# VHH binders against p46559: the designs that were tried, part 7

Target 1, 369 residues: p46559
Amino acid sequence: MTAIEKFFTEKSPDSEQVLLKVIELGIDFLGGEWKNVDKSQVNVSRVHGGQSNHMFHVTSSTSATPYLLRIHRQPPSQVFTDTVNLAIFSERGLGPKLYGFFEGGRMEEFLPSKTFDVNDVLVPENSRKIGAIFPLYHSINVPVSKSRRCVHLMREWLNGYESLGGGDYEILPTTVNYSDHPKSVSIKDLNHEIDNFEKWSTEIFEHTLVFSHNDLASTNILELNSTKELVLIDWEFGTYNWRGFDLAMHLSETAIDYRVPFPPGIKMNGDLIDNPPNIQIFCEAYVEADKKLKNRSPSDPTAEVKALIQECQFFWPLTNLFWALSAMKHSLLKFENGVDLDVQARDRLAVYFHLKPRSQKIYEELSKK

## First folded at step 1 (VHH)

Design c3 (framework vhh_surovatamig_d1)
Fold by ESMFold2-Fast, scan of step 1:
Structure c3 (fold): chain B 369 residues (1-369), chain A 126 residues (1-126)
Amino acid sequence: as target 1 above (369 residues)
Amino acid sequence: EVQLVESGGGLVQPGGSLRLSCAASGFTFSSYYMSWVRQAPGKGLEWVATISQDGSEKDYVDSVKGRFTISRDNAKKSLYLQMNSLRAEDTAVYYCAKVTYEFRGSGDYVTHSDYRGQGTLVTVSS
């Protein structure tokens, strides 16, 4: 535990020591009105729910700029990656402003906004807006490895699962009614699936590498109250990756409801997985925004949209394998996040095998061209 | 711990006015941004208005700009929404909300209008 983490966890948020510390941070990083704030005017409220960070909302009864104080619990590498990504997006006006960072924490902009949920992302106009914003993020140049794609993290999770004593995994889906999957998979089987998908993706989609969010669940989308503009947050998994994986990750997450009672705290909707209602509108918006951003006119817009839908369909199963492997490892670590990780792993593996035949057919079609 | 009690809703004709009130307790009211959110029958939650801790900054959804006014009285620990020129589409249950962050699924600490009260029904009809 870092010194700053101990400070904020061992002391009450309303203690004099904490109030003085957040004023000190306000003065150091924001200046202005913070120089004139008395501790009696300051409120520090703990934001509850996440396991990755200690988050505090720092406000005052004055006009001093409020801020979010994030105290890291994550591995240093994830903290570094997320902070660098946020700094780049802040500079480009594409995310919350990064006010500053220090050993063990950071300060960022408080954005009066609505957090999206599954009901919001299924609204066609919202699917259009989300599709249109992706090209803005996919166009940025980030000075990070271009070889550490989603499959790298998948291998890390699978190796971690094995190192924790994990073995053969039985696929018994709880929330989806799929039966077209193996009854169990070995670690060797899962490594083979990762290797095979990497090979396919490299052969037919290497030209689609872009800096990707890789975790665009509805709750990582903010709609700003004042402008209705969307802001994407929580870039801790941000890496260069195949574009279709990023797009398919978002589409896959529109079919999952995390608001159901724990346990299991998760429900996958097979009807939305099999027949995604907004994929056409989403892909049309992406192509249109991408063309506008690059100042280009495609020779065949209809064909380009059809190709992008196929690209999303190809990567859809891989997004589920990605989170299944994470869930398998973290279940053994007894990680608590309001979701039954074994249910998530089993359902996501069932989805992976259900959708994989379509991806194989797409690979066979495109590898001949 | 956090208690929010809304009042002031009712049946009103188009073009009419209502003033909603929210009484807050269980937290330091003067230190938080406060919001009004609404839910129309069969629809999701929609943010309506937000006010800063000292009342110096106010934001509104476009459909209510110029018609609704958010205000607060920190001494009374109360939040208000003055609604003028009401329309049929304003029909909803209105909730007072303390602005906070919550983790939902894969998102960490995203802004959300939680700690809302029981709500007050506004019906704009006839």
Scores: ipSAE 0.000, ipTM 0.182, lowest interface PAE 12.6, mean pLDDT 84

Design c4 (framework vhh_surovatamig_d1)
Fold by ESMFold2-Fast, scan of step 1:
Structure c4 (fold): chain B 369 residues (1-369), chain A 124 residues (1-124)
Amino acid sequence: as target 1 above (369 residues)
Amino acid sequence: EVQLVESGGGLVQPGGSLRLSCAASGFTFSNYWMSWVRQAPGKGLEWVATIKQDGSDKDYVDSVKGRFTISRDNAKKSLYLQMNSLRAEDTAVYYCARELGYSTDYPLHGMDVRGQGTLVTVSS
């Protein structure tokens, strides 16, 4: 926890100390009219996005450039990745402008927009728009490692869990009514699951590697007020990964509501997990947009859409194992984000084992070709 | 100093109604999502309802949906829970709670501040 993180976590945005600090940052990094702003003219409000209470919208009644202030809580490697990604997307007009960065934080363009929620992503037209924008981001060349995929982070989190004294983990789901899972899993069991999925993914989907968001929850999607175009934000988990993992991550997150105001802070919808709405519309939009971007003719659009749905279904359980392992480690670190991490881990593991048989069947079917 | 003080609890028969109130002080009430949470005898805390800063968005736990109504009066710095068609299962201590975060578009997970509670007993 940095000094600046502690400062912004503990103080009200209306406090004189915070108002003076955001003016200081505005002067230092943006200059211009910020040199002439009085604290009575400044407004600071918290923005719910990503890690939430560490994002602030800074405005004034003057012509001083408004900005979004992000105070980092992520590990240094994620901060590095997120900053590189934002700089590249800023340069290409695919994300907010990066105004500057400093130890423990950064300043970026505030986009007048609506942040999506779980209700928004379930609207068919919005699912179509999200499916259509993915190929644009998947086409970008980012100068980062192509070997540090989702399984690399999963192993890092599991090793961290073990190093912190973690052991066997009991699976007692709270929000989903699944019983087709082990009662508990060992660290060895979880390493086996990671190894197995890496093997399967490499054998049948190695050709699908693209730069991926890996965390496209509804709250990481902005709809611009002016154009109604979508912008994807919060790339701290961005890395080269199998395409189907990125798509399945978004689809899986449409079944989860994080707006629960009391622990466990999470509500998973088993009906949406078992019968994902809009997967057909989403995959149709992706295939169509991908074809247009690559100027390729659809030889069999029905078959391509069915194949992409199968690809998403294959990676769906892995997205839940990914967040389960993160939750297991961070629960031992007493990381506070309003979600009961043990409930999240247990429910996510239950989902993983519930969906895994379908992935095995897909692997068996595609590996014979 | 931040304070939340509940009132309006009491004994009521099944099928009856009660209105709970919460008086807030020591902070800018109009900038926070507010919620009601409850704890039944011998059980853990359960979230019941939440309301956005301006009252434009509300959410409820499924078991009370259609029976309970959350509302607020920012001028009076007060939060309310209208409870209708009460059941024995609604027996609990009800707490007024301030959610994490200031002026957020969505409720942040968890409670920042909780009141002392008001007891609701539904029994014949």
Scores: ipSAE 0.000, ipTM 0.180, lowest interface PAE 18.4, mean pLDDT 83

Design c5 (framework vhh_surovatamig_d1)
Fold by ESMFold2-Fast, scan of step 1:
Structure c5 (fold): chain B 369 residues (1-369), chain A 124 residues (1-124)
Amino acid sequence: as target 1 above (369 residues)
Amino acid sequence: EVQLVESGGGLVQPGGSLRLSCAASGFTFSRYWMSWVRQAPGKGLEWVATISYDGSEKDYVDSVKGRFTISRDNAKKSLYLQMNSLRAEDTAVYYCATESDFYGSLTEYSYDYRGQGTLVTVSS
């Protein structure tokens, strides 16, 4: 526990010590009117959402800039990635303004908003809105590594699984009724799957490299109360990656309900995986917004939309392998997040093998010239 | 092995009271913020109350404020929710949970762990 985490966990938001500390932070990072604020003018209220952070909304009766204070409980590596990505998007007006960061915490803009859930992302109008905002983020040149894609993190998780004593993994799906998968996979098998998909993706989709969120579940989408504009949050997995992976990640997450009772705390919907209802609307919105942003009319809008659907279908199984490998490693670490990680890993591996033949066929088709 | 075991649910009449308990094991309970969350039939997971690791800080969803009280006993590794003036709208499965995010943060309420839950039915 950092000194600042200990400070905020041990004291009431109404305490003089906390009021003086948030004024000190306001002066140090924001300046302006915070230098003239008396503690009697300050309000500190807790913000909850089941996050691994202590969050406080800091306001005053003066014109001093209000802020959201986040005190981290997460590992430094996750905090670093998320904060750097937020800083980049803050400067470009694509997320909450980052006012400052320090050891153990950060200060950012408070956004009065509604967090989406699984019901919201299945609404066609919302699917269209999400498709339309992706190009805004994908158009940004971010000054970070272009070689550390999804496969880098997948290898890191698989190596971690092995180092923790992990071995062969039995595929026994609980929430999907797929049977077209191996009974078990070895670490060697999983490394081969990563290598194979990396090779395929590089050969047919290398031109689609964009800075990607890689984790756009419904709960990482905010709808602003004032404008109804959408904002994407929690960029801790943000990397340069193939565009279709990012899009397929969001689509895959629309087929998963995390609100079911624990255990297992997760239910995958095979009908939505096999027949995604909003993929057409989503891809149409993406193509239209992307071309408008690039000041170009689609040369063949129907063909471009069909190609993007195919691109999403190609990457869909890889998004499931991605989270399966994470779940395998973190299950051995006894990390719990309201989801049975073994159920998640087994179901996602079943989805991976169920969808992989379609991706292989797409690779074979597009690699012929 | 991390375990959270809820108890104390049952059938009560409107205006009645229940006390929920949660027994924790497999982790350092005294270092975790703890929450009660609930899921009503056909609805999503709703956060109800949170308590700091030392019990000095408590927060509640507006609909239960003044009726519910969260507390903990670190020596016994136990979390409690005293529910008074119960309403039909409080009918739900209640879960004990630790506050934490998975690295992917893929749940509506991201908790390190929650138990199987205890059913509370408020009916005349």
Scores: ipSAE 0.000, ipTM 0.221, lowest interface PAE 14.4, mean pLDDT 83

Design c6 (framework vhh_surovatamig_d1)
Fold by ESMFold2-Fast, scan of step 1:
Structure c6 (fold): chain B 369 residues (1-369), chain A 125 residues (1-125)
Amino acid sequence: as target 1 above (369 residues)
Amino acid sequence: EVQLVESGGGLVQPGGSLRLSCAASGFTFSSYAMSWVRQAPGKGLEWVATIKQDGSETDYVDSVKGRFTISRDNAKKSLYLQMNSLRAEDTAVYYCARHPTYDFWSGKSTPLDYRGQGTLVTVSS
């Protein structure tokens, strides 16, 4: 642990030491009224956070600016990516304001909000709102590599799986009833799948590269209490990637419930995978918002929406291969996150092979042009 | 330039002991979780042990639990593997490996990114 992580995790939030420390941080990074705050006026409460951070809501009875304090649990490189992304989105008004960062933590705007769940993202109006906000994020220029995409991380996970002694992997799904998959796959087979998808994506979708969230599960969407506007959070997997992968990732996550008891802590809904109810509304909202943002004249809105649906369907299996490879590697590392990683890997590989024939057909149709 | 240099391998009789060392350079050693992985003749790579950045947590493959101990000295930028009660099945090339974002508390991490040249351990009479 860092010294600051130990300090905030071992001490009570109402202890004199913690109250004085949050005042010190308030003075150093925010200034203003924090210079005149007495410890008796300060309240520090723990906030339910993601796996990456210990979170505290710091307030006072004065006009001093309240803040959210995040204390990092991850290595500097993982934290750096998320912090840089937040800083850029903060400047653009697309995320919480970043008040400052220091070794081991950061201070940001506390947004009174509701975190979405799987029921929320299946509401058509919410799907429309989410579809409409994606173009705003996809338009941002982020000063990171534009050549490192999802397939590079996938290869790193697969290489890690092999380096940890991983071998042939049996596909025996638990939560989906698909049977149109191999009984097992080799590391060579999985590398071939990554190579084929990269080739297909580069040939037909190279023009669609945008900075992407790559992990937009319902729990990474906040609905602001005051305005009902949506804010996307937790950009730790943010990278330049094919647009359709980012959109398909969100759509795929609407078909998965993580609220089920561990084990397995995950349940995939095959009916929603096979017949996604909101893909039309979602893609319509994306196209409309993208046109407004770019001041594009209407050419053929119906054809453009149909093309985007096809783009999302093309990338859907790849999003499942992405998380399957992560789960395979991390299972060997004895990593724990409230999900049975072997169940996740097996089910996601089954989904990958179930959906892959559609993606190949799309490639064949579009590569002819 | 990242460099990992293993040493300490050699020929040892069954039941013997051996200590492997890995000298790291070209990066901030204390910021990374580290592992030992091995490759036996005719087999694939096998993970052996991992140690957290600060040395507070360790994990081992079942076949070496109670026999092997992974440790680190961040001041010396060195990783160690103490191997006791060695068996013929432990014969392998042992590699020191880096985990740039491996975190025992994280829900998501990155793979091994660097591996040394390896050191050969032969357990035979």
Scores: ipSAE 0.000, ipTM 0.124, lowest interface PAE 19.7, mean pLDDT 84

Design c7 (framework vhh_surovatamig_d1)
Fold by ESMFold2-Fast, scan of step 1:
Structure c7 (fold): chain B 369 residues (1-369), chain A 124 residues (1-124)
Amino acid sequence: as target 1 above (369 residues)
Amino acid sequence: EVQLVESGGGLVQPGGSLRLSCAASGFTFSDYYMSWVRQAPGKGLEWVATIKEDGSEKDYVDSVKGRFTISRDNAKKSLYLQMNSLRAEDTAVYYCARIKSYGRYTSGLPEDYRGQGTLVTVSS
């Protein structure tokens, strides 16, 4: 652990040492009324949610600006992407204000909000709102590589799995009841799946490249208390990618419940995977918001929505292969995150092969146009 | 300095009741999901029940549904398990556990903690 991480994790938030430290940070980075605050006026509460960081809400009984203190659990290099993305979104009014950063952490605006859960994202009106906010983020020009897409990270994870001694992988789903998959896959088989999907995506969807979140689980969506507007957070996987992958990632995550007890700490809902109830409303909202944002002339909206649904369906299996490869590698590293990584990998591979035939059909249909 | 201290275990007859308590310290109790897990003699660990940080959502293993009730008192920083209609198969050491965030499954460090446990023996 870094020195700052150890400091905040080993001490109670109400300890004198922590209270003095958050005042020091408030003075240094925000100034103003923080220089007039004494420790008796300060409140520090730990924010526990779907976060990869230690988070604290720092407030006072004075007019000093409250802030969210994020202490990184990962090395600084691992959070570089998230910090850069937040800085860009902060400057453009699309995320929390970034008050400052330092070795091992950062300070940002606390947004009085509700963090969504799996029940929230299945509400049709919320699905509409999420679909409507995506185009705002997809319209941003971010000065990063446009060639390092989801398949680049997939290859890195698969190579890592092999380097750690990984071999053939048996597909034995635990939470999803699918049987239309191979009994096992080799590293060669998985490389072939990545190569094949990249080829298909490049041939039919190359012009859909946008800056993408790539990890929009319910816990990365905030609903502001005052306005009920949505804000997307935690952009550490943010890259240029095919639009349909980003949209399909969110849709796929609406079919997964991480609130189940560990082990396994994960449950996939096959009924929602086979018949996603909100895909129509979600895609309609995306198209409408994108047209409004870009002042695009009205076209055939029914055809455009149908095409976007097909685009999401095409990329859905790839989102599951993406996380399956991550889970395979990190299982060998004995990484612990409250999810049985072998259960996750096996179930996600089963979903991949279950949905792949539909993607192949879509490729065959669109490649002939 | 995270501590979880269980109490309330003991010997009870089949059909009887026991209430387990867990006193938490060293962290903001109201910010965490909490659970009870148990280990029967010669068996592995089994999850029993989970409660959301605000007490609004509860979940149970099928074998105890309708018999056990999990609850919490955030002001007292305490977790409880009310066990009714106890059976011989409920005999185990019961542990209070702090649950990791259910959020981002591909990131974060392992940060669960379990107490020392309290023994519950159900026999005639």
Scores: ipSAE 0.005, ipTM 0.262, lowest interface PAE 10.4, mean pLDDT 84

Design c8 (framework vhh_surovatamig_d1)
Fold by ESMFold2-Fast, scan of step 1:
Structure c8 (fold): chain B 369 residues (1-369), chain A 127 residues (1-127)
Amino acid sequence: as target 1 above (369 residues)
Amino acid sequence: EVQLVESGGGLVQPGGSLRLSCAASGFTFSSYWMSWVRQAPGKGLEWVATISQDGSYKDYVDSVKGRFTISRDNAKKSLYLQMNSLRAEDTAVYYCAKDQGTYLVDSTGYTEAFDYRGQGTLVTVSS
């Protein structure tokens, strides 16, 4: 626990100590009118939005710039990645402005907004808007490792699972009715699946590496109240990765409802997995926005859209293997986040094996060319 | 139609206890995080406590930690707030609220964390 986390967890937001501390931060990082603010003019409100951080909206009755204060509770590596990514996006106007960071926390622009839910992301116009915003992030050059992709983290989770005493894993799906999967998988089997997918992805999609969010669930999409523009948040898994993985991750998350009663706190919709209703409009929007952003004219836009749909379909099972391995490890650590991690792992493994044959067929077709 | 009906408020002496109840209807109660929020006379809305769908996760504003306990009964579609060691500063209208996991900003620029809240129940701690 950092000194600043302890400070904000021990004291009420309306205490004199907290009011003086947020004024101190306002003066230090923002300056301006904050130098003239009295504690009686300050309001500190807790903001919901994540289990991983303490968040406070700091305002005053003056013209001093309001800010969002984020006190970190996450591992230092995730905090570092998210902060670096936010700093780059802030400078480019692609996310909340980063006002400053310090040991254990940061200050950023508060964006009056609505967080999307699973119903919002299934609306065709919203799918179009999300598809159109992805190229803005995928086109930037971020000065971070280009070799630490999704498979690297998957191996770390699987090694962690094994180190915690994990063994063979029985696949008993609860929320999907898929039966075209092995009854169980060994750690060796899972390592083979990671290696095989990495080989396929490197062979046919190496040219598609882009800086990726890798976790674009509905709750990481904000719709600004004033403009209705979308902003992507919580870049803690942000890395260079195959483009289709990032796009397929979002599409896969549109088929999952986390609002169901715990246990299990998760329900996968097999009909949406098998027949995603908005994949075409999403991919059309991506291609059009990417084309406009790069001032390019593809010789066959219809073929490019079909190729992107195929790319998303190829990576869809890998996104489920990714979260299955995370869930397997974290279930042994007894992590609590409102989702039964064993149900998530079993269902996601069932989805992985259900969709894998399509990915193999795509690999066989594209490796021919 | 979403409805939240709070009860259990009243006049209590400093150091006393009260148990607030909230009866929920019009939505799948067991699928939502629930919260208690309060508004003191002349002040803005303040978040007090949150509970996850199954009750495994609970969080509190620092001023009530160790004194208040949030709980729920999904079979009865009810949310509770046990308030002990009450102080004059706890005097407020207490609202049961359906949590969306994010704050909504109203037209005055203040943040509200909740889609729906009930009519509230008044807690008065005489000092």
Scores: ipSAE 0.000, ipTM 0.194, lowest interface PAE 13.8, mean pLDDT 83

Design c9 (framework vhh_surovatamig_d1)
Fold by ESMFold2-Fast, scan of step 1:
Structure c9 (fold): chain B 369 residues (1-369), chain A 127 residues (1-127)
Amino acid sequence: as target 1 above (369 residues)
Amino acid sequence: EVQLVESGGGLVQPGGSLRLSCAASGFTFSTYWMSWVRQAPGKGLEWVATIKQDGSEKDYVDSVKGRFTISRDNAKKSLYLQMNSLRAEDTAVYYCATGYKTEVYLGDSHTYSYDYRGQGTLVTVSS
């Protein structure tokens, strides 16, 4: 536990010590009117807490800039990527403004907003808005590795699973009703799946590399109260990756409900996986927004939308393999997050093998051109 | 010292109703998301319902949707769970918790983490 985490967990937000500490942070990182604030003028409210973060909304009755204080509960290595990405987006006006970061925490702009849920992302108009915002983030040039894509993290998780004594993994889906999968897979089999998908993706989609979120579940989407504009948050998996993986990740997450009772705490909807209702609207919105942002006029907009749908379909199984490998490793670490990680891994592996034949067919068709 | 004190549990017949209450002290109640979680005999902890700081957003586990209603009174520092059409499977110890949607490393941003949890109140649904 960091010194600052201990401080904020042991004290009441209205205590003199906390009020003085948030003034000190305001002076140090924001300056201005914070230098003239008395503790009697300061209000500190908890916004969100959690195993990963303690969050406080710091305000005053003066013109001093209010801020959101995030105190990390996770090791620094788990938050570096998110903080660095937030700094870049802040500078470019594409996320909450980052006021500063320090060991164990950060200060950022408080955005009055509604966090989306699975019901929100299935609304066609919301799907259109999400599709339209992706090109803004995909247009960013970020000075980070282009070789650390989704497959790199997948290999790290699989190696971690093996190092923890993991072996052959039985595929017994609980929430999805698929039977067109192997009964079990070996570590060698899973490495071959990663290698094969990397080969296919590199051969037919290398030109689609963009800086990607890689984890756009509904709860990582904020709807601003004042404007109804969307903001994407939680960029801790942000890397250069094939854009179709990023888009397919969001689409895949719209078919999963985490609000069901634990155990299992997860329910995958096979009908939504097989027949995603908003993929057409989502891809149309992406193409239209990308055209406007890049000042381009494609010769056949209908063909471009169809190609993007095919690109999303190609990457859909890979997004499930990605989270399956994470769940396999973290199940052995006895990680508790309100989801039965073995159920998640088994169901996601079943989805992977169910959808893989479509991806192979797409590869075979596009590799001939 | 943070305290959450639940009350309102008891024995009720299937189809009956109960209203659970939670009295909060030692923290600024109005700034927290609040949740009800339950633990049935021999089972793990299960999230039931969540309410946003200002009451503008409410979420429920599917099995209780249409039967349970979560509410809060920030002036009284109190959280409530109105339980209607109770079933035998609703039998559990019910806990008041400071709950929120968290950004988690595995991309499970729908899971809720709890800073504080009360001592619980027992609900038994049987004849």
Scores: ipSAE 0.000, ipTM 0.184, lowest interface PAE 17.2, mean pLDDT 84

